# Designs tried in a protein design chat: VH-VL binders against Uncharacterized protein AF_2093. Part 4

Target 1, 226 residues: Uncharacterized protein AF_2093, of Archaeoglobus fulgidus (o28187)
Amino acid sequence: MDVEIVEELSKMLAGRKAVTEEEIRRKAIRCALKIMGARLVGIDAELIEDVTCSLIDCPITLKSLHFSEKVKIGDVLFYHPHVIKPEKEDFEQAYFEYKQSKKFLDAFDIMREVTDRFFEGYEAEGRYMRKYTKDGRNYYAFFSTIDDTFEDVDIHLRMVDEVDGDYVVIVPTENELNPFLKFFKQYSEDAKRAGLKIWVVNPDEKTIDPFIGYPKDFRLLKGFKN

## First folded at step 7 (VH-VL; framework fv_cilgavimab)

Design r26 (from r0 with heavy chain R106T G107Y)
Fold by ESMFold2-Fast, scan of step 7:
Parts: C-alpha cells; sequence; structure tokens
Structure r26 (fold): chain C 226 residues (1-226), chain A 123 residues (1-123), chain B 112 residues (1-112)
C-alpha cells in the first residue's frame, strides 16, 4: 500500500531538510520491497511514481512528510519542506545522496536490459522487482546497489524465503572494490547459507557476473562473462 | 530576515552612465541568483536581467532593450549586486528594483524585493 | 522571449463584487515533467514594491486572503478576487518564470 510505503520512507528520511527526486525514487523502491515483497511484481512502476509524487512538488496530500518547495543549486534540483529552511550542511548531505541515487537510476535501464538478455527465453514481468518464468521455474530479480544491499541485507534474506522460486539482487559495478569487499567480509557466509544471490552488471561492457550464488539452471551459466 | 537595499540612483543625461548597487542580507547571497527589475513612472514592471551564482557558472541574461548597454555583476565578498548602465536613454527612466526568490532557488517567482532606486534620464 | 498579455488594462468593480483579470502567454509555461505552470501573480500598491500573491498559477503565498484564486493552464490564466475589498485596490501583474522572467502589462483594479 502506498500509505505504508510513504510511512516507511518518511522514517528513512527523518530529520532530512533537503532531498532530490532521485534520492526519493531510489529509497521508495527500497521501501516498497520491504513492505510489498514479491507483491511488487507488475505494480511497482505505478506505485513508485505515486509514492515519489506524494512527497515532492505534486498536489498537496495529507502525508506527514512533504517536500513542497524547490531550490536549485548548480544543475541539481532540491526539495525541502515549506516551514524549514535548509542549511548548507543539509544540501551537502542531499547532494551526496543525489550522486548515489543518480548512479543507480542511470544504470537501471542497462541493468534491466542485460538481465533480460541473460534470461532470454524466459517470460519477464515487472520493473524494479522483475520476475522471470520458464518451464515452471521462477527467478525474482531486484535491482539495487551493493551499498544499499548491505544496508538492506535483512530484507533480502527474507525475500529468499518469501518468493516462489530463486531470488537474486542485481547491482552495478562500482569505481572502487571496497563496497564489495565490505559486503563479502560481513555477509557472504550468511548470504550463501540462505541462498541469496547477488549478480553484478557492468553497464559499460553490458556484462553480468555472479558475485554470490549461481543459478540452479546450469544452462544459464553461459550468460556470464567471467 | 531577507533585506535588499538599492542605491546609486539619480539624474543623468542621455548617453551618460550610472552604476546601481544592491546590498543583500539575511540569506546566503553567494548561492542566490539575483535579478534587476525596473518600472517606468506610471508604467508596468519590466525584467532587466539576472546573474547566476558562481557555482552555476556566474552567467548573465538580459532583456532585449538593455542587452549590450547594461552589465550585471556581483561581489560575493561584500554581498552586493551591481547594475552598470551605459549609453542611457530617456526610456531607461524608471525605479530599479533588486530582487531574488528563495535563498537558492533558480526556478521560482521573485518574492523578495528592495524598495527601489529612481533613475531619471533627461536633458 | 515569452510575451505576457493582460486584460483588461483597468477594471472598476463595486465593493463585494467579483473581479476577474486575464493573462495570456505567447508560449506554454506548463512543464510537462512536473505538470506545473510557471506562472505567478503580484499585487502592487502605490509607492511600494510588488508583493507575491501566488505561484504555480493557483498556489496562494502565505498570508494571502482566500478570496484570491487563480486558474488556467498552459498559456491562458485568470486571477479572481471573489469579493472585492477596499484594501484590494492595486495594480495586478502576472509573470512567467519558465524562461527567465516576463511580466504582463498590469491591470489596475479600482472601486466603482
Amino acid sequence: as target 1 above (226 residues)
Amino acid sequence: EVQLVESGGGLVKPGGSLRLSCAASGFTFSDAWMSWVRQAPGKGLEWVGRIKSKTDGGTTDYAAPVKGRFTISRDDSKNTLYLQMNSLKTEDTAVYYCTTGYDYDTYWPLDYWGQGTLVTVSS
Amino acid sequence: DIVMTQSPDSLAVSLGERATINCKSSQSVLYSSNNKNYLAWYQQKPGQPPKLLMYWASTLESGVPDRFSGSGSGAEFTLTISSLQAEDVAIYYCQQYYSTYTFGGGTKVEIK
């Protein structure tokens, strides 16, 4: 339900005085997964637009948190509550989140394209939570970043048991290896025991490779490029 | 509280020059886009031009009637906006307002205005 | 490059009666990505700088009485004062902020 997702997103944004549309969209996708789980398939595109619109620069609603005012700094458009004037530290934090969010959103279409190609011959449904089906087998792919997967590991471990099939998180490459090494050190054994899969897309080379977990269908292995 | 105080207006002959200043306080001037708006006696409002923050390139835009004759500049160390008016014409006679929107807003109406300074161009 | 045209130039309305001011832009000021009209209305009294009344074509600025309302979208806009009061005697301006700034010619509102 959008109301529950808005409430969860409001908790995640608590204390924030400035945000961007990109940050809200990225975080709305994460909150939607937490609240809806596998029920996101087929409704996520419209739901995320509705949730995003309800918090920024859209017709007023009775939501508890609403960023109705605009402030442009450089080429980035920021949103803030009418009664609160952000300080420079607030914009600095918002810009940091903007950069992370824009990286994800810019990579999203390529990640989906590469993942669709990897599951060639499967029927695909959904957007941010995408379901691939063939011969009675299901793969649920959720698109994120390695840093967000680190923060949301409890949710992803829950999803492995919730879905009717295999669950995989698709993330893009990073400029530094450190975020992947951090995840590996802290959660790789938990992920392996639970059956959580994390696959990495290189948006520049349009390749996909397993970081954690391999598909049960060995024929899919030919889709990986080391 | 946002305050904008214009100064430098006065009487000048056609073909002359005049420099207006606007002292800004109550907001982070260096991040704000600033505009000049004028109003001829008994006439309507006319936007003159704007200057972007240095972070946004510090570029200027002008209304067609003043392009090439007027120059907008800023001194962020003094929180001051300037309008250099050259080759003044009788039709430049007006009250000149210094204005901006919200502190850092670039796509917002002009909701903060100074009291204006009168420029009279006559022979 | 956007030209704003207001009508009428002047308007005389009895106290308590409805006043209507029209504003036309030479190009649409509706931004499709956020579905917002970049159109504002100002009130100016003699000897004072303009005061912002509303933005986004219909959103009232804080402290503005609810007898003021705005309508329209794209290139045609209207400011309405539902019941004119003595304090509303002023000149009213529309303004686009879609591409730099352009003001309408103004409408003088007077009591009959």
Scores: ipSAE 0.000, ipTM 0.397, lowest interface PAE 22.4, mean pLDDT 86

Design r27 (from r0 with heavy chain L110F)
Fold by ESMFold2-Fast, scan of step 7:
Structure r27 (fold): chain C 226 residues (1-226), chain A 123 residues (1-123), chain B 112 residues (1-112)
Amino acid sequence: as target 1 above (226 residues)
Amino acid sequence: EVQLVESGGGLVKPGGSLRLSCAASGFTFSDAWMSWVRQAPGKGLEWVGRIKSKTDGGTTDYAAPVKGRFTISRDDSKNTLYLQMNSLKTEDTAVYYCTTGYDYDRGWPFDYWGQGTLVTVSS
Amino acid sequence: DIVMTQSPDSLAVSLGERATINCKSSQSVLYSSNNKNYLAWYQQKPGQPPKLLMYWASTLESGVPDRFSGSGSGAEFTLTISSLQAEDVAIYYCQQYYSTYTFGGGTKVEIK
């Protein structure tokens, strides 16, 4: 299981000479969804930690390491393979990925809090793939960014058919509207036809609003601010 | 400095066996995926097989022409890669290179090569 | 098995002129999840082992002169030497590392 996720993650990171823990964790979450689908519910916290710590030195686990060497530049800790010496461009790529990953991870707890509040009265389980259950109805919520959802659209379209219930991708607001406009132009019709839902959390205002799709339970509509 | 030194090449008769060694230094051998690549005299490069690091499962893969006849192994305590060649054919005549490819599922391109060791299969 | 085809088999170019070598894979070597082409180029001079020139189709290995450049994506790739120098006389190989490893047949670059 985790071997297959590590293999997928290794393909995604192939040729990378420098990475951060934040990038590894964000990409591990995406790879875990691709391999595990809905089976991720209830096992994702430990699984993601295990996958991440298979590639870098994590303080809470003893795992074999691919990115075994550490260098700290500014306030960011980078990992790299022992033999491969990163160049300036490798660190610049790693820093770009770090910023994207940290943005997601920093927003994650607030997105989960807001989504839990939206599903008040539902039983909740799971971390990155979270399942909400009430009166025999299931909602599966996967936490991501709009840019990652754009890259992973085929996976999310597949998830709509695989889950026993409704599927929604929860993403945070962006500084610019362009990433949402790009998704809308390219995939909004495909998403609507497939029944894929994408809801947007504003971490600062602690609000949730539909970007694509509405819940089938009309009682939940009052939880939206727009 | 990364250094790879092949040894064990020589003249063998068709149907014979030969074992090649590659002594590695200047890097963490146990983390590296290792490959053998051969080149027949005056011909192009041909990948022979690879062995993954123990942390990635230690599995081996072979090119079709050598599958079932050649075996790759490693001894991480000695920083040494091996190629056991059985049932040798005249078309196995080539310079055999030891190469490093790093620890990615799709493989990494071969950034370090040894000088090679010549294997001649003839009667 | 991915088959790599290089053209031409040999190429004669005057000093200072452009040399272009083509490489075609039987299937795409682009991995969509990371948007990288698993293609490398090697230079081999007589009596020497091959030397890695370039990886990810267009990324130069450290120490390789910038007159070397790579282009292409998916299944069709090109290695260009913008101004051939005497030390560039060699055989050049493309290689996929998408599914194990296969090499092109090589292109011999000579001065005319």
Scores: ipSAE 0.000, ipTM 0.414, lowest interface PAE 20.9, mean pLDDT 86

Design r28 (from r0 with heavy chain P109D L110F)
Fold by ESMFold2-Fast, scan of step 7:
Parts: sequence; structure tokens; C-alpha cells
Structure r28 (fold): chain C 226 residues (1-226), chain A 123 residues (1-123), chain B 112 residues (1-112)
Amino acid sequence: as target 1 above (226 residues)
Amino acid sequence: EVQLVESGGGLVKPGGSLRLSCAASGFTFSDAWMSWVRQAPGKGLEWVGRIKSKTDGGTTDYAAPVKGRFTISRDDSKNTLYLQMNSLKTEDTAVYYCTTGYDYDRGWDFDYWGQGTLVTVSS
Amino acid sequence: DIVMTQSPDSLAVSLGERATINCKSSQSVLYSSNNKNYLAWYQQKPGQPPKLLMYWASTLESGVPDRFSGSGSGAEFTLTISSLQAEDVAIYYCQQYYSTYTFGGGTKVEIK
């Protein structure tokens, strides 16, 4: 499986000459969901670190899409393949991906804490795919961004039926409303029809709000800070 | 202007040890990956091992015939590469070259070679 | 490990004629991320260290005459010397630098 996730991530990063650890980790989480689905619960923390190590921290190899060399520009550490000189456009793309990835990773712990509070009284297991269990009922929460959820919509629609229980994608707020409007216009009807839930955490305000879908347990509705 | 100068070769008995040195100048040694390549008399070229720059982890890799017997190290303050050869065998008899490339855009092919130092392992 | 096979072992060519040397790798040395072949060619004259002729399968090293050219991609490569000169008498080696380093067995080029 590690090999399959690395292969999928390598396809996602095809042609890239500069990346950051933040981008690798964010994209590894997405690839792990695609390959593992609900099987991520309980193993995802170690798995994502192993996949990340395979691409940037482990010994250099020319056989894989390894980003084994590093250069610090300003406050950002970039990784690039051995002896490949990134061009201006490569660094610009890497920095764009870095900003998106850092926002997600910086928000992650707060999103998890807010979501744990929302599911007060549930047993919680897992990290990036987190399972909440109470009285024989399961809720699976996957942490992502609205832009990544847009790109991975087919995977998330599939997860609704694959999990033994309810599935929800937890995303942080964005500086602009446009990414949410883009998703709403393109996929809101598909999401509602399939039963896909997307809830938005504001990491600064520590609030959680439904963007698409509500929990079936009416007692959880009181957890929203509308 | 780039120069690599090997030294330390000589006659040694089977089972013996020898340390080769390679003095580098004309480029930023600390940024370079360094390799040892050998050539037995009248034979072809054979890569022995490499050491990466400290920035890239400072790790070493070895060809199967020398793994466990040879150790590559570097002293960036002296711009010097070393090859410690232990448990020498007659088949280790060869001219030993140190090699490096410093041009990032060209990859880590062997742009620069020293003149070599002869190691003879004989009773 | 990647095995490099050169052919022929030796080649005798008249002055001014074309010399062609072939090199095969046991697996592809094309790196998809940069679309480069990690293959180099070296020239070695008696009593001298090897000299880099070209890298990336076809990019000539500075100072190497234009009569030298490289072609091929993936696992099959060719070094061509058009109009062989007296100073080109040497042993030529291909070398992969995709996964550590492996040299071909060498091709000795002589004048008829």
C-alpha cells in the first residue's frame, strides 16, 4: 500500500521540479484516502509520515520522484530532485501550493479539536480520517480543504457508501468565499443527492458550521454555532 | 581550474589496509558529491562508492564488491575526500580515481577526474 | 543494479570515416520528472584519466568537437564520431547515473 500511495502521489506531482514538505504531506493525505478509504483509520499518522519520508527525507534515489535536495528561499524550505534546477515558474507554483498546504496544516489541529468538541461523548480514533463512535453509530470525518474536496469530489462521493456509518469532509474557512461558491455551483446538487456532508471550521473563531448536509442525529445540531 | 589530486596508493599485502586521499581545489567542495572509481590494469572502469554533500544528508553508497570493507569520508574544512580500504584482496588491485561534478544543471555525472593513484594488492 | 552493455568490444575505422558505438541499459535511465536520460559518454586515452564527452545522452561537454554526437533514449543509446581523427583513438565508455553509477565494458576505437 505504501508503494501504491507513493505511485499515486508521484502521478499527482508529475513534472514538478520544486515542492515543499507541506505540499507533500497534504497531497499524501489525499492519495492515502484514494487508495485506502476507510482503512486509513488508526494507521494514517504513521503512513503519511512514511510516504512523506519516501519523497523528501529519505536517502536520495534517482529511480523515484524523490525531492532529495533542498534550498531555503526567504522563510520557505523547498525540495527538488537531485541536480534538477527549478526555474522561476517552478518556484512560483511550489510557493502557491505551499501557501495552500500550510494553511491546511496550520488549521488541522484546531479543526480536529473543534470537531472532537462537536462529537463530545463519542469515542474518537484516527487522525486525518477520524472515526467517531457512540451507541453503535459511526461518523467518519476526513480533513481537507474546499479546493481539494472540489478536485477529489468523486472520491468523497464514493466514501459516503464505503464507510460503515456517516461520512463528512471537514474543511477550514478561506480568505475568499469564491472557492466555496465554485464548489456550490458545480457539485452541491450531486453532493446533496449522494448524502455527502461538508462542514466548515473557522480556526480563528473555533466554530463549525454546515456548508453541505446535516447530521442525522438531531442532538448534534446543537453543536453548530450558526 | 578544477583539480583533484589523489595520493596514498602503494603496495599492500592481502588482508591489509590502506587509506587514499583526494585533495580538491577550484570548486566549492562542500556542495559536491564525490565518488571513487577504479580501473584494474587492462580492464574497464568500475564505480566504487560515493559520498553526498552534508546538505544532501552526507550519506554514502558502495558497489557490492567493496561494501562492508571500504569506507568513504570527507573533510570539508580541508577540501579532502578519503577512501579507507580494509580487508584488501588481490582483485582490489587498480588505479583509483576520485571524481566529481559541480554543475547543478548537468547532473552529477563525472565532470572532473584526478590522475589516479595505483593500489597493488600482492603478497 | 543497472547493467550497461556496449557493442562492439573493438572497432577499426579509417581516418575520416564514421565510427558508431552502441550502449544498452538493463532498464530505462529516463527520469520522467525532467525528461532527461541519465547517461554519459567518456573517452579514455592510454595513461590518462577518463574525460567526459557528453551528458544527458546527447549534450556535448564544453570543448568537445562537434564530430561527436549522441542519440537514443530510455535503454538504447549510440555514440557517433563522424570523420574520425587521429586524436580520437581511445577507449569509449557509456555510464548511467540514474541509480548510482554503472559503466559499460568499453569500446576500443582504432585506426585501420
Scores: ipSAE 0.000, ipTM 0.423, lowest interface PAE 17.5, mean pLDDT 84

Design r29 (from r0 with heavy chain P109E L110F)
Fold by ESMFold2-Fast, scan of step 7:
Structure r29 (fold): chain C 226 residues (1-226), chain A 123 residues (1-123), chain B 112 residues (1-112)
Amino acid sequence: as target 1 above (226 residues)
Amino acid sequence: EVQLVESGGGLVKPGGSLRLSCAASGFTFSDAWMSWVRQAPGKGLEWVGRIKSKTDGGTTDYAAPVKGRFTISRDDSKNTLYLQMNSLKTEDTAVYYCTTGYDYDRGWEFDYWGQGTLVTVSS
Amino acid sequence: DIVMTQSPDSLAVSLGERATINCKSSQSVLYSSNNKNYLAWYQQKPGQPPKLLMYWASTLESGVPDRFSGSGSGAEFTLTISSLQAEDVAIYYCQQYYSTYTFGGGTKVEIK
């Protein structure tokens, strides 16, 4: 059941008066990782959709919705509680979260495509937690952003030990280096000792490069073009 | 397959110099941390020194007995690791192994070893 | 430097019997943030280079038979061969990779 993920997501959104579907979906993925771990493989697409539809209007759900009202401002659809009218600050926060979430979601398909190409010859399964298998060996790839990986570092460090195989976080490039430098300064030693891998996909160039850590199967090194 | 092939060993007199080479193949040498490990005849293993990949700073570390006398270097264009040994002592007599600490996820332990090359320091 | 001490120096075991090798570190090689022990075991047969048997104190390298197992945490570790076979005659070394590298003195395993 999705109950525990909905509860965790609700805590994350506590006090929020305006949200977007993009923000809810991105945060639902993070909450699902925290609670389900590698068990996300094979069920994650349906699970994330169901969790998202538990909070906002969705054509296939009859559930009571916390963010039941909606308003479109420009090209962005915002959701809010029926009895609460969001103020300017609420919409500004929601729009900031929307931009971060949309950047991740827009890059998602390309990150998956590039990562599938990197693991050429491996069988692939799953969506947000993607499992690659070959000759009894497993690689689990979780798609995120460097900022979310920074906030969830304790979860990712734990995942290295919990998966039945190897674990890597795939993130897209950022316009500025600062988010990567911030991670490096605060967590690079912890990541290296734990064996946490973070690989960066450039969606425009469709390349993948290691930011932290290399694949255990050295034959995969040919997948790094730079 | 991964291969490490050491060469350059031989007989040298105390106070002399010798340069060892290690030719690497079957993996991306430029990404690997490389080490030298030695073993005196009938004795145990002793780590000599390490060189990190250029992306991890390209720095070197040495065991106390060889610090100041030995220098580790690498040529990524030739997939080759080097050990320059100066001011050799009889205590440096050993089989010298080239090792790779490629696997970051395992903390850079020595996952591959060469066959070794014998260095004998004797008058 | 972290000092690694192995015991016993040599061990004679009959075919099919259990062999147990101990390894002590002068300080903990357990990293608290990831709860992993930076401890590896190597096997060296006469005239051959060492071969990695296991890492993270208990994780077997690919191709290593499951009769080999590792246990322990922090500063005290054990390598066990549950049913010794002729091909297992070798010298076994523990190694810390927490702070550069230090090897134990080795334990010679022989058939009794």
Scores: ipSAE 0.000, ipTM 0.394, lowest interface PAE 24.3, mean pLDDT 85

Design r30 (from r0 with heavy chain P109Y L110F)
Fold by ESMFold2-Fast, scan of step 7:
Formats: sequence, structure tokens, C-alpha cells
Structure r30 (fold): chain C 226 residues (1-226), chain A 123 residues (1-123), chain B 112 residues (1-112)
Amino acid sequence: as target 1 above (226 residues)
Amino acid sequence: EVQLVESGGGLVKPGGSLRLSCAASGFTFSDAWMSWVRQAPGKGLEWVGRIKSKTDGGTTDYAAPVKGRFTISRDDSKNTLYLQMNSLKTEDTAVYYCTTGYDYDRGWYFDYWGQGTLVTVSS
Amino acid sequence: DIVMTQSPDSLAVSLGERATINCKSSQSVLYSSNNKNYLAWYQQKPGQPPKLLMYWASTLESGVPDRFSGSGSGAEFTLTISSLQAEDVAIYYCQQYYSTYTFGGGTKVEIK
């Protein structure tokens, strides 16, 4: 499993000359979902740490892509392959990915807490793929961003059919509306048809609202802001 | 002038042990990644294992046939590379070469080789 | 985990003629970020240790005659010796250093 996730992550990072730990962690979570699906529940925290470590800071993997060299610019720690000398453009791309990844990771704990509150009375298991169970009913919640959900839409559509229950993607608010409008324009019909749910957490207000889809258990509707 | 000189080879019975040494000179040994490569009589080259510089983590990697039986180590104060060979099998009979791998200037290929030391495992 | 296959196992070429050796990798050894092939060639003469001929698939090591050249990318590589000389009688090995190290089986070059 670890090997397959590292291979998938290496494909996702192909051509990249500089990365941050935050970017690797965010992308490792997405690759783990693709490879593991619902089997990710309960093992995701340790698995993601292992995968992240294998590409940076730990002994070199047997894979072609390993970011073993460190350079700190300002307050950000970048990693790059030893045989590669990143150019200015590589660091600019890495910083852009860093900002997006840091936003997701900083919001993660609040998103999880808000989602746990939404499923009050359910038993919760897992971290990035979190399973909520009550009276024989399961809800699987995967934490991501709207931009990553756009890129991973095929994976999320597959998850709706693969899990033994209901599936929802939890994403944080963005500073601009454009990423949500982009998703809506391109995939809202496909998502609605497949039964994919996407709910939005505002980390600042600690609220959750449906962007696409409502829960089948209407008792959960009281958990939404409106 | 870079020189690598292997020693410690000899005749040993199956199940026995040997420790090979490689004395390095003419380069900054502490910065180099070092490998062992073997060659059975009349056969091709086979990589045995590698050890990274301590600044790059000092980790070791081994080929499947020797994993768990052989241990690579280094002593940077003596510019010496070692190969501890345990549970020796007849198939381990070969000339063992010490070689440099990775260097910041040279890359990851084997740019220097020792003369080799013969290890014969027979009853 | 990468398997290296050389062909032919043995090659007989007349003095002054061209010798061509092929090397195939079970996986690509091209690293896309730096556009380099992690492939080296070695020459081994009887009773001697191997000697590095070239690295990065086509970069000659210092002191190696320019009659030696390398070509190829990804998973298929070729070593060419133009105008074979008596001193070139040897066994030639390709080697990947993309994921640890594996050697090809070797190609024996001899004079007809």
C-alpha cells in the first residue's frame, strides 16, 4: 500500500523541483484516498506520516523522486532533490502550493471539530477519511479543498458507490467565490446525478453548510447554519 | 589521485563470517557514498550494497540476496569502508570491489573502483 | 527492482569496424525534473576491475577515447565503439543508478 501511494504521489509531483512538507502531506492524503478508498479509515494518520517522511527528511526511498535537500527561505522550509538545483520559478510554484496546503492544514482541525459536532451522537473513527456510525448507518467524510475536489472529482464519484453508506466531501471556505463557481459550472450536474455531497465549513465562524447535496437523514439538517 | 584498496578476503566455510575492509585515499571520504560490488568467477557484476555519507543520513541499502546477512559500515576518521559478511553461502564466492558512488561533483555513478579482494566460500 | 538486459551476449567485430551494444531497462531511468538518464557504462578487461566509460547515458568520463559514444533515452540505450581497436577487447556493462543499482549481464566484445 505505502509503495502504491508513494508511486501515485511521485506521478503527481513529476517535474517538480521544489516542494514543502505541507504540499506533500496534502497531496499524500489525496493519493491515499485514490489507492485505499474506504480502507483508509483508522490507518490514515500514520500512513500519511509514513508516506510524507519517505519523500522528505527520512532515508531515501527506492522511488525515483525524493526531496532530500533543505533550504529555508523566510519562514518556509523547502525540499528539493539533491541532483536538482531549483530556479526562481520552481520556488515560486512551491510557495504557491505551500500557501494552499497550509490553508487546508490550518483549517483541518476546525473542519473536523465542526463535522464531529454536526454528527453529534455518532461514533467517529479515522482522521482524513472519517467514518461516522449510528444505528447501523454509516457516513464517510473526506476532508479536502474545493480546488482539490475539482481535480479529484472522478475519485469522489467512485467513493459514493464504493463506501458502505453515505459519502461527503468536507471543504473550507475560500477568500474568493471563483473556485466554487468553477466546480459548480463544470461538475454540479455530475455530482448531483451521482449523489456526491460537498459541504463547506467556515473555519472562522465554525459553521457548516451544504454546497451540493443534503444528508439522507433529515435529523442532521439542524446541524447546518441554515 | 583516488585510491581504493580492499582487504580481508580469503577462504571460509559455508555458514562462516568474514569482514572486508576498503582503505580510501585521495578524496574527501566523509562526503562520498560508498558501495560494494561483487563478481563471481567468470560471471557478471552484481551490486551488493551502499552506504551514504553521514551528512546525507548515513543509511544503508542492500541487494536482496545479501539482505539480513551482510552489514555495511564506515569509519570516517580512518577513511575506511567495511563489509561484515555473515551466514556465508557458496553463492557468495566472488571478487568484492569497493567503489565510490554519489559525490556532489560526480553524481551517483561508480567513478572509482578498487582492485578487488577474493572471497571463496567452500567446504 | 529494475532489470537491465544487454544484447548481444557476445559480439565479434573486425579491427577498425564499428561495435554496437544494446541495453534495455525494465522501467524508464529518465528523471523528468532534470531530463537526465541515470545510466552508466563500464568496461572490464581480463584480470582488471571495471572502469567507468560514461554516465548520464552519453557523457564520457575523463580520459575515455572519443571513439566511445552513448545514445538513447528512457528505457533503451546503446553504446557504440567506432573503429574498434585491440585494446577495446573487454566485457561491457550497462548500469542504472535511478533506483539503487543494477547491472546488465554484460556484452563480450572480441576481434574476428
Scores: ipSAE 0.000, ipTM 0.419, lowest interface PAE 18.5, mean pLDDT 85

Design r31 (from r0 with heavy chain G101A)
Fold by ESMFold2-Fast, scan of step 7:
Structure r31 (fold): chain C 226 residues (1-226), chain A 123 residues (1-123), chain B 112 residues (1-112)
Amino acid sequence: as target 1 above (226 residues)
Amino acid sequence: EVQLVESGGGLVKPGGSLRLSCAASGFTFSDAWMSWVRQAPGKGLEWVGRIKSKTDGGTTDYAAPVKGRFTISRDDSKNTLYLQMNSLKTEDTAVYYCTTAYDYDRGWPLDYWGQGTLVTVSS
Amino acid sequence: DIVMTQSPDSLAVSLGERATINCKSSQSVLYSSNNKNYLAWYQQKPGQPPKLLMYWASTLESGVPDRFSGSGSGAEFTLTISSLQAEDVAIYYCQQYYSTYTFGGGTKVEIK
């Protein structure tokens, strides 16, 4: 339901004076998981477009948007509320969020490709919450980053119980190991106890490896080439 | 609970003026788009005009029959919406409703309505 | 201006029977980018202000019974009451909110 997702995203963006489409899209995906859970499968692409359009530039003049005004600085298009004047610090924060969001979005297609290959022979549906089905067995894969997974850990722990099958969070490699070490120190025991799986895709090498949890179906272990 | 209370209606002669007020409570008035809708006795609903939130530009729009004669304004510090009606005609006789469109994610349908105030334009 | 036309002007239906109201827009109220129809339905009971019944052509407002449903897309819409109750006697209005606001002429629903 796009209305509830817009409400949740608006809370996440409270106080922000400048945003980008990339940041809105990345955060909308996370809010959609929180609100819809497994019901995202098959509808997430449409919902994310609806939510994004609701918060930024649309050609319908009657539609009110949180960030209806736009300004292009360099190669980046920023959106801001009408009458609200962003300061230098607001644009700096928006650019930082833009870089993080663009990194995730750029890696997404490769992560999906690698994960599709890992589940070769399964029927796949959905985009950001992707469902793999074979012989009555379901695997739900949600694409994120390790930092966002750290922030959303309670949601992911809930998903393990909510889905009809196995649940795994797919994240890309990072320049440094620190974000993974932070997650490991804080949540690895909780994740393992709950059965939460986190697998890491290297977009450059096109590999997938388990960070937390192995699949319950041992036949999938060959996909890790171990 | 959202509440909208209209006031200022009454009997006015053709060519006269009248100012309606709408006191709002139970929501963040400054975030809402506000409209006036009227209904002549025994007839259907007719949208009169709206004013957007200041965040969305604070702009006004009017239905053709009232354009140039009616003015909508708001005072966010008092949570109050106004309708200034000038050059009144007998055709302006109606119950005037104050309405709000609170959540932008619904696309601004008119989600809350006041009880209405009767304006009678007659000699 | 977008002109809204409702039919019929009045409708008499027995308790428990289906009531159907039609609404036509002079131009499409479907916004292709979000695939939403900017069409709402309102219920007005005698002596009361109208209340929002439905938005996005088919999404029920909180607290509205599920016997009410909306269908249609673009320029032709229908409001259906699957099993008319005594409390449903009212005038029903469709309304576009694609470009400002215009209401249909209303349909009076009465019990036979």
Scores: ipSAE 0.000, ipTM 0.402, lowest interface PAE 18.2, mean pLDDT 86

Design r33 (from r0 with heavy chain T100A)
Fold by ESMFold2-Fast, scan of step 7:
Structure r33 (fold): chain C 226 residues (1-226), chain A 123 residues (1-123), chain B 112 residues (1-112)
Amino acid sequence: as target 1 above (226 residues)
Amino acid sequence: EVQLVESGGGLVKPGGSLRLSCAASGFTFSDAWMSWVRQAPGKGLEWVGRIKSKTDGGTTDYAAPVKGRFTISRDDSKNTLYLQMNSLKTEDTAVYYCTAGYDYDRGWPLDYWGQGTLVTVSS
Amino acid sequence: DIVMTQSPDSLAVSLGERATINCKSSQSVLYSSNNKNYLAWYQQKPGQPPKLLMYWASTLESGVPDRFSGSGSGAEFTLTISSLQAEDVAIYYCQQYYSTYTFGGGTKVEIK
């Protein structure tokens, strides 16, 4: 399981000469969903840390695959393979991925806080895949970005049928509407047909709004006005 | 899979010359800093010299015993490292290893080694 | 030039026992800007090229067993093999890469 996630992540990072811890964490979360599905609930925090440490120079284990060496450029710490010296283009790609990953990770705690308040009265379990339970009803909430959800759409469509309950992807607002419009134009019909829910958290305003799909519980609908 | 294969060793008389080659594969040779290390029979390791990547200036550094007599060069189009040895002395008798490493801030250990090629200087 | 001195020249250790090798540099190999010790350890078996075991004084190279450990800082360093195995019979070298490269004289580890 751990090994399968590391293998999947290694394939996703194939050919990359420089990465950041933030990028590895963000992508490890996505790979873990693909491999583990709903089984992520309750184990995801430890699992993601273990997978991340397997790919970089980490104090928990010094036996790392791939990205065992580090270099700090400005305020950003980059990791790369022992023998391979990254070039300008490799660092530029790594920095782009870093910015996207940092944005997600910085928004994560606020998204979880807002989502926890939305599900007030539900029992909550898990971290990146979070399960909300009340009166025998389950909601599985996976935290991501709209761009990553676009890339992982087949995985999310599969999750709707896999979970025992409702499945929702929670994403933060973006500076531009274009990523949401892109998803809507290409996948809104597939998402609606499958019952996939995508809800948007504004980390600044601390609000949650439906982008795709609505809950069946009338009481939860009132939460979208917060 | 990283491979370094040395060639060109042999018997030479004092005052003679030899050129060693090292064929590299399994990594981006043009990005690598390359070194030569030698080991006299039954003795310890002795660093000979290095050449940096062209991106890092393509400069060379040599150990004191070989400076002025040995020249390191590289051909990135052929993934090949060279060691030109002139004015050979009996104390240059050794197995010569091709090695690869990188510099991040000031230096890096020698990560990869070839099998070596024996140079014998005697009459 | 930075001179590297290893001790002992040779040692005989029984299987399962601890082996300790010391390495001293004539100057500090600690780089203040990144707080790293530019010191590596190599293993060489007869008829084979040296193999990198460890760098930054204590960071194990990938695939090296955890019975190998490194300690020390500045100018005094130690390589420890916690429980010697038959495949560990070799000559061990320390090396500074702070200012080009200089190797220690080597320590031959043999089984008693």
Scores: ipSAE 0.000, ipTM 0.402, lowest interface PAE 22.0, mean pLDDT 86

